# Designs tried in a protein design chat: miniprotein binders against o13629. Part 4

Target 1, 363 residues: o13629
Amino acid sequence: MLEAVTNPKSSLATFSKQLNGLLQAKVVVCKSVNPYFNLALENYLYENSTAKHCLLLYTNSPSVIIGRNQNPWVEANVKLCRDNFVNIIRRKSGGGTVFHDFGNLNYSVLMNREEFSHTENASIMIQALRNLGVHARLNQRHDIVLAQSQRKISGSAYKISRNRCYHHGTMLLNSDLEGVREYLRSPSTGILSKGVSSTRSPVSNTKLLKAEFIKQVISCFLLHKSHSTTTKPLSKPRASSKRLYDIEPKSVITLEQNDLLGVPSILKAVNELQSWEWTFGQTPSFKQHLESTELSVSMDISVVHGRLEKVIFSTPNATLEHELSSIPWTGLCYESGFANTFLISGIHSKEAISILKWISDSI

## First folded at step 15 (miniprotein)

Design d02
Fold by ESMFold2, last read:
Structure d02 (fold): chain B 363 residues (1-363), chain A 119 residues (1-119)
Amino acid sequence: as target 1 above (363 residues)
Amino acid sequence: SYEETVRKLEEAIREAKESGDPEELARALLYLAFALQRMGDFDEAVRMLQDAIQTARDIGDKEMQAVALAALGLAYERLGDLQRAMDYLEQAIRVAEQTNDERLIELIKYLLEWVKKYQ
């Protein structure tokens, strides 16, 4: 289904061999910090990798990553993120909201369903941490925590289909933990949502250098997953040397985003993940109730696919109620500031203008 | 629906160009841009607003020019370009101050403060 990149220095046979190498790789280290590309690559490997286990490692530029069924206006301050170039992205797996930045490493282990284990990948991460002097353990929620402080340094989630699954998570190295607080603090009130809510835990950084941690994770992963070991001991087995002898030279691929330019399925996935319709339009339907005693008005909003479906005003002033209801609310994108263009379009009474400002200040 | 509104406004723009009615052209461009912004098509709204601003300048309509500049600022805020958003809203205020519409001036100043609320 993939088409060759139309470059005078490439061919269909060369492109096919490169993609087969990627799809058979045991480890993929992606150097892109583009969260849309990295999530698209994860899904591509999830659907197409033929390796028994494939480890994907990547880092994203500052991003709020919400789960498949979450409400971004409940989980984050969307305008603050936009003002500070912090991406908001809906991922394809379930679970709660996390923050990614240059100070954390993300991992994803892609495998066949029969290979799934809730704890195996955590044990690999814990060993990598221990090799670098960080003492950690798995807790009852399947988070990795520092042994002494019990603060969370890694969380994870998974996606399971009939044939394939992935287990992915974060490792906090030197993330901006104070900044996370502000981006993930929603200013919204009155939202009644059926979406999944996040459960937050106290977090800490490991303070490890990313390059050193990546090397240890790769080493621990490859040695753990190696099954082609032969040892002929005269006295005692050489467990460490046994593992090293079985490591394949081409088990690790380093990728740049440019290496997959023109791959139609990846480009299509990137465009979908970047779309408003995916991140905001896939939000589970919700309602919001806002009330102002000062203005003697209440507003009830129903939101479906991220757009206003129904807006009802209640006020003792019937003329004002009619005026507000004449505004074309239905179909409007739900967002901080969605009333702002109405302030400068059309002619409104002073009372309606006050209410429009109140809406803009409240959402 | 907003889709129906867009189709009607696109037809109005074609008719205004053919009949040589620049006041109707500027109005239709501005309202098309509002509809596009409300639907979430900010890139296309920016293009329509650039045309609306120029047409409003050509006919000397300072109020429409100020409104179109303010709408352009709001579109850039939604696109995440806060610096351009503030710049166009400041331009809108300067143009609005050349009119007798004190309420418009106050509203555009409110929008500038709203855009800057986390600065």
Scores: ipSAE 0.820, ipTM 0.945, lowest interface PAE 0.7, mean pLDDT 86
Fold by ESMFold2, fold request of step 23:
Structure d02 (fold): chain B 363 residues (1-363), chain A 119 residues (1-119)
Amino acid sequence: as target 1 above (363 residues)
Amino acid sequence: SYEETVRKLEEAIREAKESGDPEELARALLYLAFALQRMGDFDEAVRMLQDAIQTARDIGDKEMQAVALAALGLAYERLGDLQRAMDYLEQAIRVAEQTNDERLIELIKYLLEWVKKYQ
């Protein structure tokens, strides 16, 4: 485990060697379930690891993870997530929205750009699954599916820069598949979004024990990468020999969040990922049209950087239209319930109150 | 803009403290909290609302006290603390019932049900 400013007996030289060991590690198993820390750690290793290949394994507490260019109000039920302690986080890679919980394992392979292979990580995962009796294959969408049912058990995405890349994905072990449907079903209507839309596939659990799957993934990964550096197979194991994982303990490290509390770039990344400006403010601009035939009103909203830019009401009642347009909509954070504070501030006609309730019920 | 509104209300708070005008102080604190909530600064809004609630209580303004408690509940809902949100809205209802302002009572009850809609 790495120590920093939380252990005053650690020398700077000792901490520096521990960090260098992390940046050269072949496998990092992170015990934190904090999704903000885990995504920050992935980015830290992506930017700083010097290992030819590094496998990061982690699990997140219940979280909706949206892609870099997605709209969270299109992809998720934001209030339902908030009510149930389900995080909503924008990740730095592209692609569609996924749900993480304690029943899935996340994997990320970090590598030099020249080592990138679209199918190499999938082959490692499929072999680990096969070793545990789960028969799976890669489909044309680059998902890993069960061979019999064709149901998806793993999706992935990638991020590529000039020198480094990562290929990361999820493996469904014992996830709450009902939660996937509930949290990812947006109640919003009338949104015209320029963001990337998710493609949803039928999913299944592998029902594997996480500890057994982790052990197999590490073993398959280390064996695969060892063969990539030699022209000869490794020696046949002796009866008393341990697997590669067992004989190279410095190549596999277990990391906890407290080990990296003193790394400023990780702290900065965690703070950024936690910010409203990142998850919601980086949403591509969008418009929304809401209409009530019962109240004879429509509302057109434009949203930029997650804030209302322009709001236009249309109603036959000109006095009501003036009253509604006098409310200071511009600059308001877009969110379920954004009209609620207006219900208890100021003096409004009964008709305006009805429309404010309608807005609160509709968004 | 909301930024300009915040600056003006901060000035109004300073002036109300200097002049010893607790009614204006409570009003300015409450409206500053509304502006902060609408801008998404819920932590600062909570601090202003705590002061607004106490000031409204000290001057006996039950309607303002109820409104500030309801706003505090809404701020905690946005912070993801559903239990605190419901607790403060229930407190707001109890205070509002002392006022005979039937519309305020009805509106705070509506907000409580809105906060609870996925329960």
Scores: ipSAE 0.827, ipTM 0.947, lowest interface PAE 0.6, mean pLDDT 86
Fold by ESMFold2, look of step 15:
Order: structure tokens, then C-alpha cells, then sequence
Structure d02 (fold): chain B 363 residues (1-363), chain A 119 residues (1-119)
């Protein structure tokens, strides 16, 4: 959008019309697969949409999405994700960790606080599934499961503020359920976390075509919301199956990321979500205990805002304990391999080098 | 604190440039990059390491050149660029092999294998 930046008058008129349409839309289907943009868009609609109810639909490229109060080093293999270009993103809603890929559809229903009902939104999803021959029900944890196998196909979470809320979730269509397991399998041991732990359930794909499921969700959503609180005059049965084609212009908008490059609050939200300080720095304080019988050492770590606050070594060798404690641990970012730069900086005993390698192999 | 360390090293860099002391300049750039990496400022660390590598090469300090190349590889690993990380660690090994520091060679080889552990 360089042309838009260099020609403000024509770009402002187009942008203003686009933005007004977005804020009034009942359904937004976002074509972006950028998880940072999609979560920023959800928050933007949550704060600014003027529609009574708004349905947002999107798909993310491979991403580990952790809940607001979770510990990413407990919930995921952070180095494996980084090595394979799998994003790790903290969302603003609570709940447990989920994996997104091209084989699932994400939905978010934005509404006024007094309208919140996760059972109504779940019923809309269940009806869309039923219309496509998939028999599902809501379980006692408010997950949507296949009726026969009881395997989870959709989990959800919500965020509630003073005036607005959203209820969002994932629908498993053709996700790579086998390949994702390694990303969610943390190699870490000894972590005492104050964060929320995930409750993991067996999952399954619905095997539905995404385009057909999107059509049914939109149809069921619009039909359900158009009949709510409406005076019921005498009416004849519907004679047409053109409900999707009968939707008012601009009530359903297809959106691409480039359409909103000029919205400062979205750009700010994208930058925040991309920051280390958000995903890792907002981790609830935790402690970790590591022990090696082979090296006769233990290490106790306190982590605050994703940084080492305190490190205590215990070993029978007092000279070694002093050497290890002289390393400037405080303020170091907690991460896989955080000891690695110490291996190539300064002069260390052979025993200290062995312990530094052990730390790198353990975290 | 790392913030205090950065401030002192930035002053040392200015002094080394004013006095024309390339050995101190290379050392200060390398230690600044270590501090930046430990604080999580990997983009800035990469910039400092590029300067440290060139300065170390200009003065013929092969050990410092190898250490700076290895640090650069570690920075790229944290930035998610695994191919550059491995390339710079391999370069670091080749430079380290031109020294008599067998321990440094073995440490950089360990770091290369650590970076590759899910490959």
C-alpha cells in the first residue's frame, strides 16, 4: 500500500469506506493466515465493531497459541517450534494451549456483554456440523465432541470486559494432529509454575471441506441472530434455499491483511503480539529445579517476567560453586540454550564447562 | 546489571575509536554483543558482532574472530534463522582450527551440534 501512503486524499476515501464497512459487518471472513494479524483483528473488532453480533472466521499458519496466563516452556518445545517456523503466541483470553494450522478453522463471536452465551454459540456450530452430516454435542467441559467417539473437535475460550465480549474457538477439519504432538511436548523438567496448565483431551478431525463448513456456519449464525428478539408476525414457510445468497450487501465481508495496513491500532497490536515481552515476558513467575547425579550438582532458578532473577547452585565442590555463582545469571532471558554464550566467553574450569553444557542440554 | 554493562561498553567503544585501538575496539564490541544477546536484543547483537568479526580479522586475532562468529551463529539461532546459525558456526570452526586452542574448537563443535539437535 505505498500508493495509499503517497496519495492520502484518494486513499483516505477508500480506507474510510472500507473501515466503516468492516465495523458494521455481521460476518468477517479473513483471508490472512498471519496469526499476529488475525488476533490483532479480533481484538480490534472486539473494541470497535458497531454490529450487535459479529462473527470472525480465519485460519492461521502453523502456530502454538498459549493462553493469557500460561507458561510457554511448560506447554511447548520452544526450540523445536523456532527451528520449524512454528509461531508461539500468547493470546489475550484465558484457557489452555492449542495448535493452529491450515487444517482448522478459527471462529470468534463478538457481542455485547449481556448477550454472552457460550451454549448459543456452541449450538450454532453444532447445527452447522449437523447440516453437513457430522453429529456432535457439547460436553461437560463445554468442548464440542463427536457424538460417537467423544473425541474433541472444538475447544473454546472467552474474554469479557465491561461492555463487550468474545467467545472464540477452533474447529478441527483436516489438521495435522499427529505432526503437532512434538511441538506441544515440552522437554523441560523441574518447573514449578504458577501458570495455568492445559487440560489435554483426545482430538479428532471432522474431515469437512473448509469452504462448505464456512458457508454453513455463516448461514446458521445469520439465521439464528436474525430471529432473536424479533416480533413474530404471521409468515409463510420459506420456499427458497438461497439464504446465503440473500445476505445483505456488506453484511458479510471478505478481508485481506493489506486492506488494514493503515489502521494504527491494529499495527500496534501486531507489534505487541510479536514482542518477546508479551509472549514470554508476561509468563507468571516460576521456579525450576535441575539436578545431575553424574555431575554432583543441583541448580535452582527463579524466573520473573521471563528473566532469571536468582540462581543457586549446590555442589560439594566449594571452588566450583563459587565459580558458577560468579557468572552473571541475573537478568538473562530464560530460553533454551541460555547458558550457551557463557561457553565461549571468559575462562572456565573443565568442571564448569561440563555443568554449562548440562544446563544447555536440560533446558 | 546488563544495562550498566552496555553503558560501560558503549563508552569503551567510543574511547577505542578515538584512540585508534582496534584490539580494544574488537573486544568491546564482542562483549557488548554478549550482553545484548543475554538481554534478548539479538538484532542489535548481530550488528555489533559483524563489526567485531571485521575488526578481529583486520588485526589478525583468529581466536576472537572464531568466538565472534560463533556468537553470531547463536544470535541467528535465537532469531529463528537456523541455516545462517549453522553456517556461521561452521565458519567459526574453520577459523578456530587455525589456532592452537583445541578447547575452543571442541566448544564451537558442541554448539553446532546443540543448534542442530532437532535436525
Amino acid sequence: as target 1 above (363 residues)
Amino acid sequence: SYEETVRKLEEAIREAKESGDPEELARALLYLAFALQRMGDFDEAVRMLQDAIQTARDIGDKEMQAVALAALGLAYERLGDLQRAMDYLEQAIRVAEQTNDERLIELIKYLLEWVKKYQ
Scores: ipSAE 0.823, ipTM 0.945, lowest interface PAE 0.7, mean pLDDT 87

Design d02
Fold by ESMFold2, fold request of step 23:
Structure d02 (fold): chain B 363 residues (1-363), chain A 119 residues (1-119)
Amino acid sequence: as target 1 above (363 residues)
Amino acid sequence: SYEETVRKLEEAIREAKESGDPEELARALLYLAFALQRMGDFDEAVRMLQDAIQTARDIGDKEMQAVALAALGLAYERLGDLQRAMDYLEQAIRVAEQTNDERLIELIKYLLEWVKKYQ
């Protein structure tokens, strides 16, 4: 990619050839740990790949990944994540919230809509596990569990459109399963949401080496799905042997983030995934009810597109009720601490200040 | 509502500059920044707050300076810059302690502890 910047004419022809090779690849192993890039790459391949099936493998730095229709304030401690540089990302597929770290492998199989199966990709993963001595099966929720203990080692989700789909999931290799539980413990109460909630299961690590598991998954995937369309004989699975910029059409490619810095649609997708409007603004509409018996107040909030639509206070103190209702709540971004600027932006009674602090401590 | 508030405050800023009224200028900048923060426009709010802080400093209004510094700290917390958030809130406390407004001092101290609550 540095060559592309310094020599535009040569780099344009080479870059186009490299992109065509990527779009024809049956397996892409991405070395980036940037979750925004990896999800953008997944969507790019979903929209543009010409391979009958494409397997994408990647790992993310510590991230809370919420499903398309989930409420991040129900699923996670958003402020704790922000304070500790733990990403919060809404993915484009449905399902529940997961935590990714360096100890898990993510897979995504991109395919035509008519080829979608809840079980086919799971059977590929189970065979790869079996080849490495891990005995697993698919349960009734379509999770992969250890055969004896029934503890979950892999969950998945999917995105389906009229023409294409992807089925993606995690494989727990050596993740810190206990050390990050606090990120997924929401401090909020009283949220009434029609969004998808997570179902938690006991989990386990497989303790497999990531490189060995990747090798087996590639092998099982290529044998299961089809012969390569290349002229080279397919005798065993192969990872890409070349950098993107020197690629002829190949079945297996290893990719670095720097290889795609010149792809505007990927940059645009990264920016979208990073945006407040995507992760928080796409939250399904919800309501929240908060009560304080000590302060003799209740608060009812409706939230649409991540913004307060309506706020109603109930308290026996009519003067206080009027004071609180005079605060301009409508249009405010919903977030932990959304009341904080009101504490310093007006003259409030001692009682109203106590309630504003209570709101800040409750959300 | 907030869009209408922003338009009115932008006009107030223009009028304060034309009339040479720095007290109204600083207040209008501060209230514009509050509106921007509440709408989620944190980068623009930071720019308005930097101007509000300087204007308040130039006229010696320690209370407004402290409020603007605290608001700046809250904006940086939402931008994910916890260190700057704490630094500006600590600065706001020091300025507020130069005033007689004990309630403001305690509120800014509360906000600092709220920002730090998972530290």
Scores: ipSAE 0.811, ipTM 0.946, lowest interface PAE 0.7, mean pLDDT 86
Fold by ESMFold2, last read:
Structure d02 (fold): chain B 363 residues (1-363), chain A 119 residues (1-119)
Amino acid sequence: as target 1 above (363 residues)
Amino acid sequence: SYEETVRKLEEAIREAKESGDPEELARALLYLAFALQRMGDFDEAVRMLQDAIQTARDIGDKEMQAVALAALGLAYERLGDLQRAMDYLEQAIRVAEQTNDERLIELIKYLLEWVKKYQ
């Protein structure tokens, strides 16, 4: 993009060819670790790619990725994520919550709707694993698991519409598995959620080198799709697979985020994905009931579009109930610690302060 | 709504500047920042709090300075900057200890421990 400013026609022609090449590519390896860009790129390719099949490979910086209809306060410890620079992002596909970090590889296969298959992409990943000495299989939930331990090494989800779909997943290579457990362990209680809850499986790393796995995935993908075009079944693995990557360089593109700064629809999608309204505001409406026997109080919260809609306190102390109800709860962003500013604003009774602390400790 | 509260506080800020009332200016800036934080506008809240802190410091209002510093720490916690959150809350405690408001001191200490709960 900087060269476009100094040499307009040369840089514009180069950019146009890069964009056309991207939309025709069979494989895109994105070097960005920005999860907002990578998810925006996936959607862009989903909507605009002209390739019959397109494989997108990328890695995200530490991120909790929730499904389209999930509740982030049920699925994750939001404050712990915030404290450790772990992103929380709602994706456009359905399914459960996953954790991404530098130790995993994300894959997305974009295709026409009529070609969608739960098992086809899994078989490609399993073959790549097998070529590198990792024995894996597809289980009943369509997860890829290690054959010996049955521990999950890859989960997937999909988005399907009228004409196109994508099937995407995460392959665990050398991820921080203890961090996964902690970030995905919500401290929240009493939430009555309409959203989809995750079913968590024991996980393991394959311990493969990312560069080696990428090469095998690309080779297996390109070979499989050439067989699908001819309807020939995939044969047994070879010690030396055909290196279509080596003979079809235009079919495989390596991409950086800066290469696409001039694509307005990608920038718009990044901005949307980064917004609080998307990740938290698109949460299905929910209620929460909290109770303290010690303080003789209960609290009922209704949350719509990620904001408090109604808060009702119940306590035998009517003066206290009125005091708490006079706090302007409606419209406040739902979040761990949302009561904290009330502790240092206004003048509150000792009893109200105790309850505000209880709310902060409970949410 | 919080949007209506913001508009009223913006008017109060204009009036306090015209009247030359720095105590009312600091108070209006502080309450505007609280409203912005509760709406989720943390970047704007940080800017208002910086002004509130300076105004409170200029007039020697240690309690308001401490509250504004604590609110700034809370805003940085929501922005994911835990180090600055702790630093501003510690500053708030030091300023609050220069007052006779024991309840304020205790509340800011509680907020610091809450911010640090996963450290």
Scores: ipSAE 0.825, ipTM 0.946, lowest interface PAE 0.7, mean pLDDT 87
Fold by ESMFold2, last read:
Structure d02 (fold): chain B 363 residues (1-363), chain A 119 residues (1-119)
Amino acid sequence: as target 1 above (363 residues)
Amino acid sequence: SYEETVRKLEEAIREAKESGDPEELARALLYLAFALQRMGDFDEAVRMLQDAIQTARDIGDKEMQAVALAALGLAYERLGDLQRAMDYLEQAIRVAEQTNDERLIELIKYLLEWVKKYQ
């Protein structure tokens, strides 16, 4: 596929045929580790794939992936992520926060709404695990857990519309489980959020080789979907042939990011996912209460679209309260370190400076 | 609003250039950069801070030069370039140490330690 894109004789017709092949594929294995591209590709296939079921497999470089309605300052240590080149990305599906790295495999099954099943894809993953000697089961929270330890090895979420849906999740193979703890441990306190909170479970790695697990997932998926197409009783009898499911050649595509550089809707989705306005600005409105008994002050913050709407200080020192209230808080981006420029951008009393440092250390 | 603040400071920059007031020019550039950073426009803030630093150097205002360098370091921290953030904050400390403003020196050192807190 890459040869066709880089060939000097490539044409619009050739690119269009490659893209149509992608949209008909039953399995797409994407070799990119760019989380923005992979999530954009998932949404692209969700909206445009013509296959009855499409399995997308991918791995991301280290990333914190928050759910559509979550608060990143509750779910993650934002500065620690920024310091270590760990991206924080809001996905389009609901649910809780997960950490992706090179040691896990991500899957997404894109399907027509009428084919949706809460447990079908989990059973496919469990069979693939069993074939490789890992004994696992689905628990009441719809997580896949190891049978012996009951530790979580896979979580999932859904996006559902009238005609299409996807079920996507993670499988822990050899992930940095210490990194999960550190990046997902928010230092923030006092946040009162309308956002969805994560329910965290103890996790474990399966220790499986990624290439071998990918082969088993593809095999189990294709076999399962072949059997599923014969279960509709309202269909006319089909021709009896063992090759009914073999009539669909080229159903598995391996994809690289460079293969899709010219698709405008994917580029637009990548840019949106990378934006501050998407990941942080789409955060449900929240409030925060911070209190320092040592400094005899409290601070109440209202945040809308990721920006400070209102800030109220309470302190017995009325002159200090007035000084702090004169700072232009409204419209400021809510982020770790948002008070830092005020420390060097004006004349502040020693007491106000102490409070500004306290804010910087607390948020 | 920060949008109104940006418009006012852009006007102040034009007026300072026309009247030949380089101290006001440097201050207006610096405060425009602060407003841009607070709005999340870090790339534009970097450009304004480069101009503010040069103007402050040209007029010999070491205090403003140190503040502008520190602000540049903070902008790079927000952009995820921790190495440049630390480099510019260290430069800001060196310039601030050439002044008698002991409070400014202490504040920039605090900001450097804040930027480094997970290092």
Scores: ipSAE 0.827, ipTM 0.944, lowest interface PAE 0.7, mean pLDDT 86

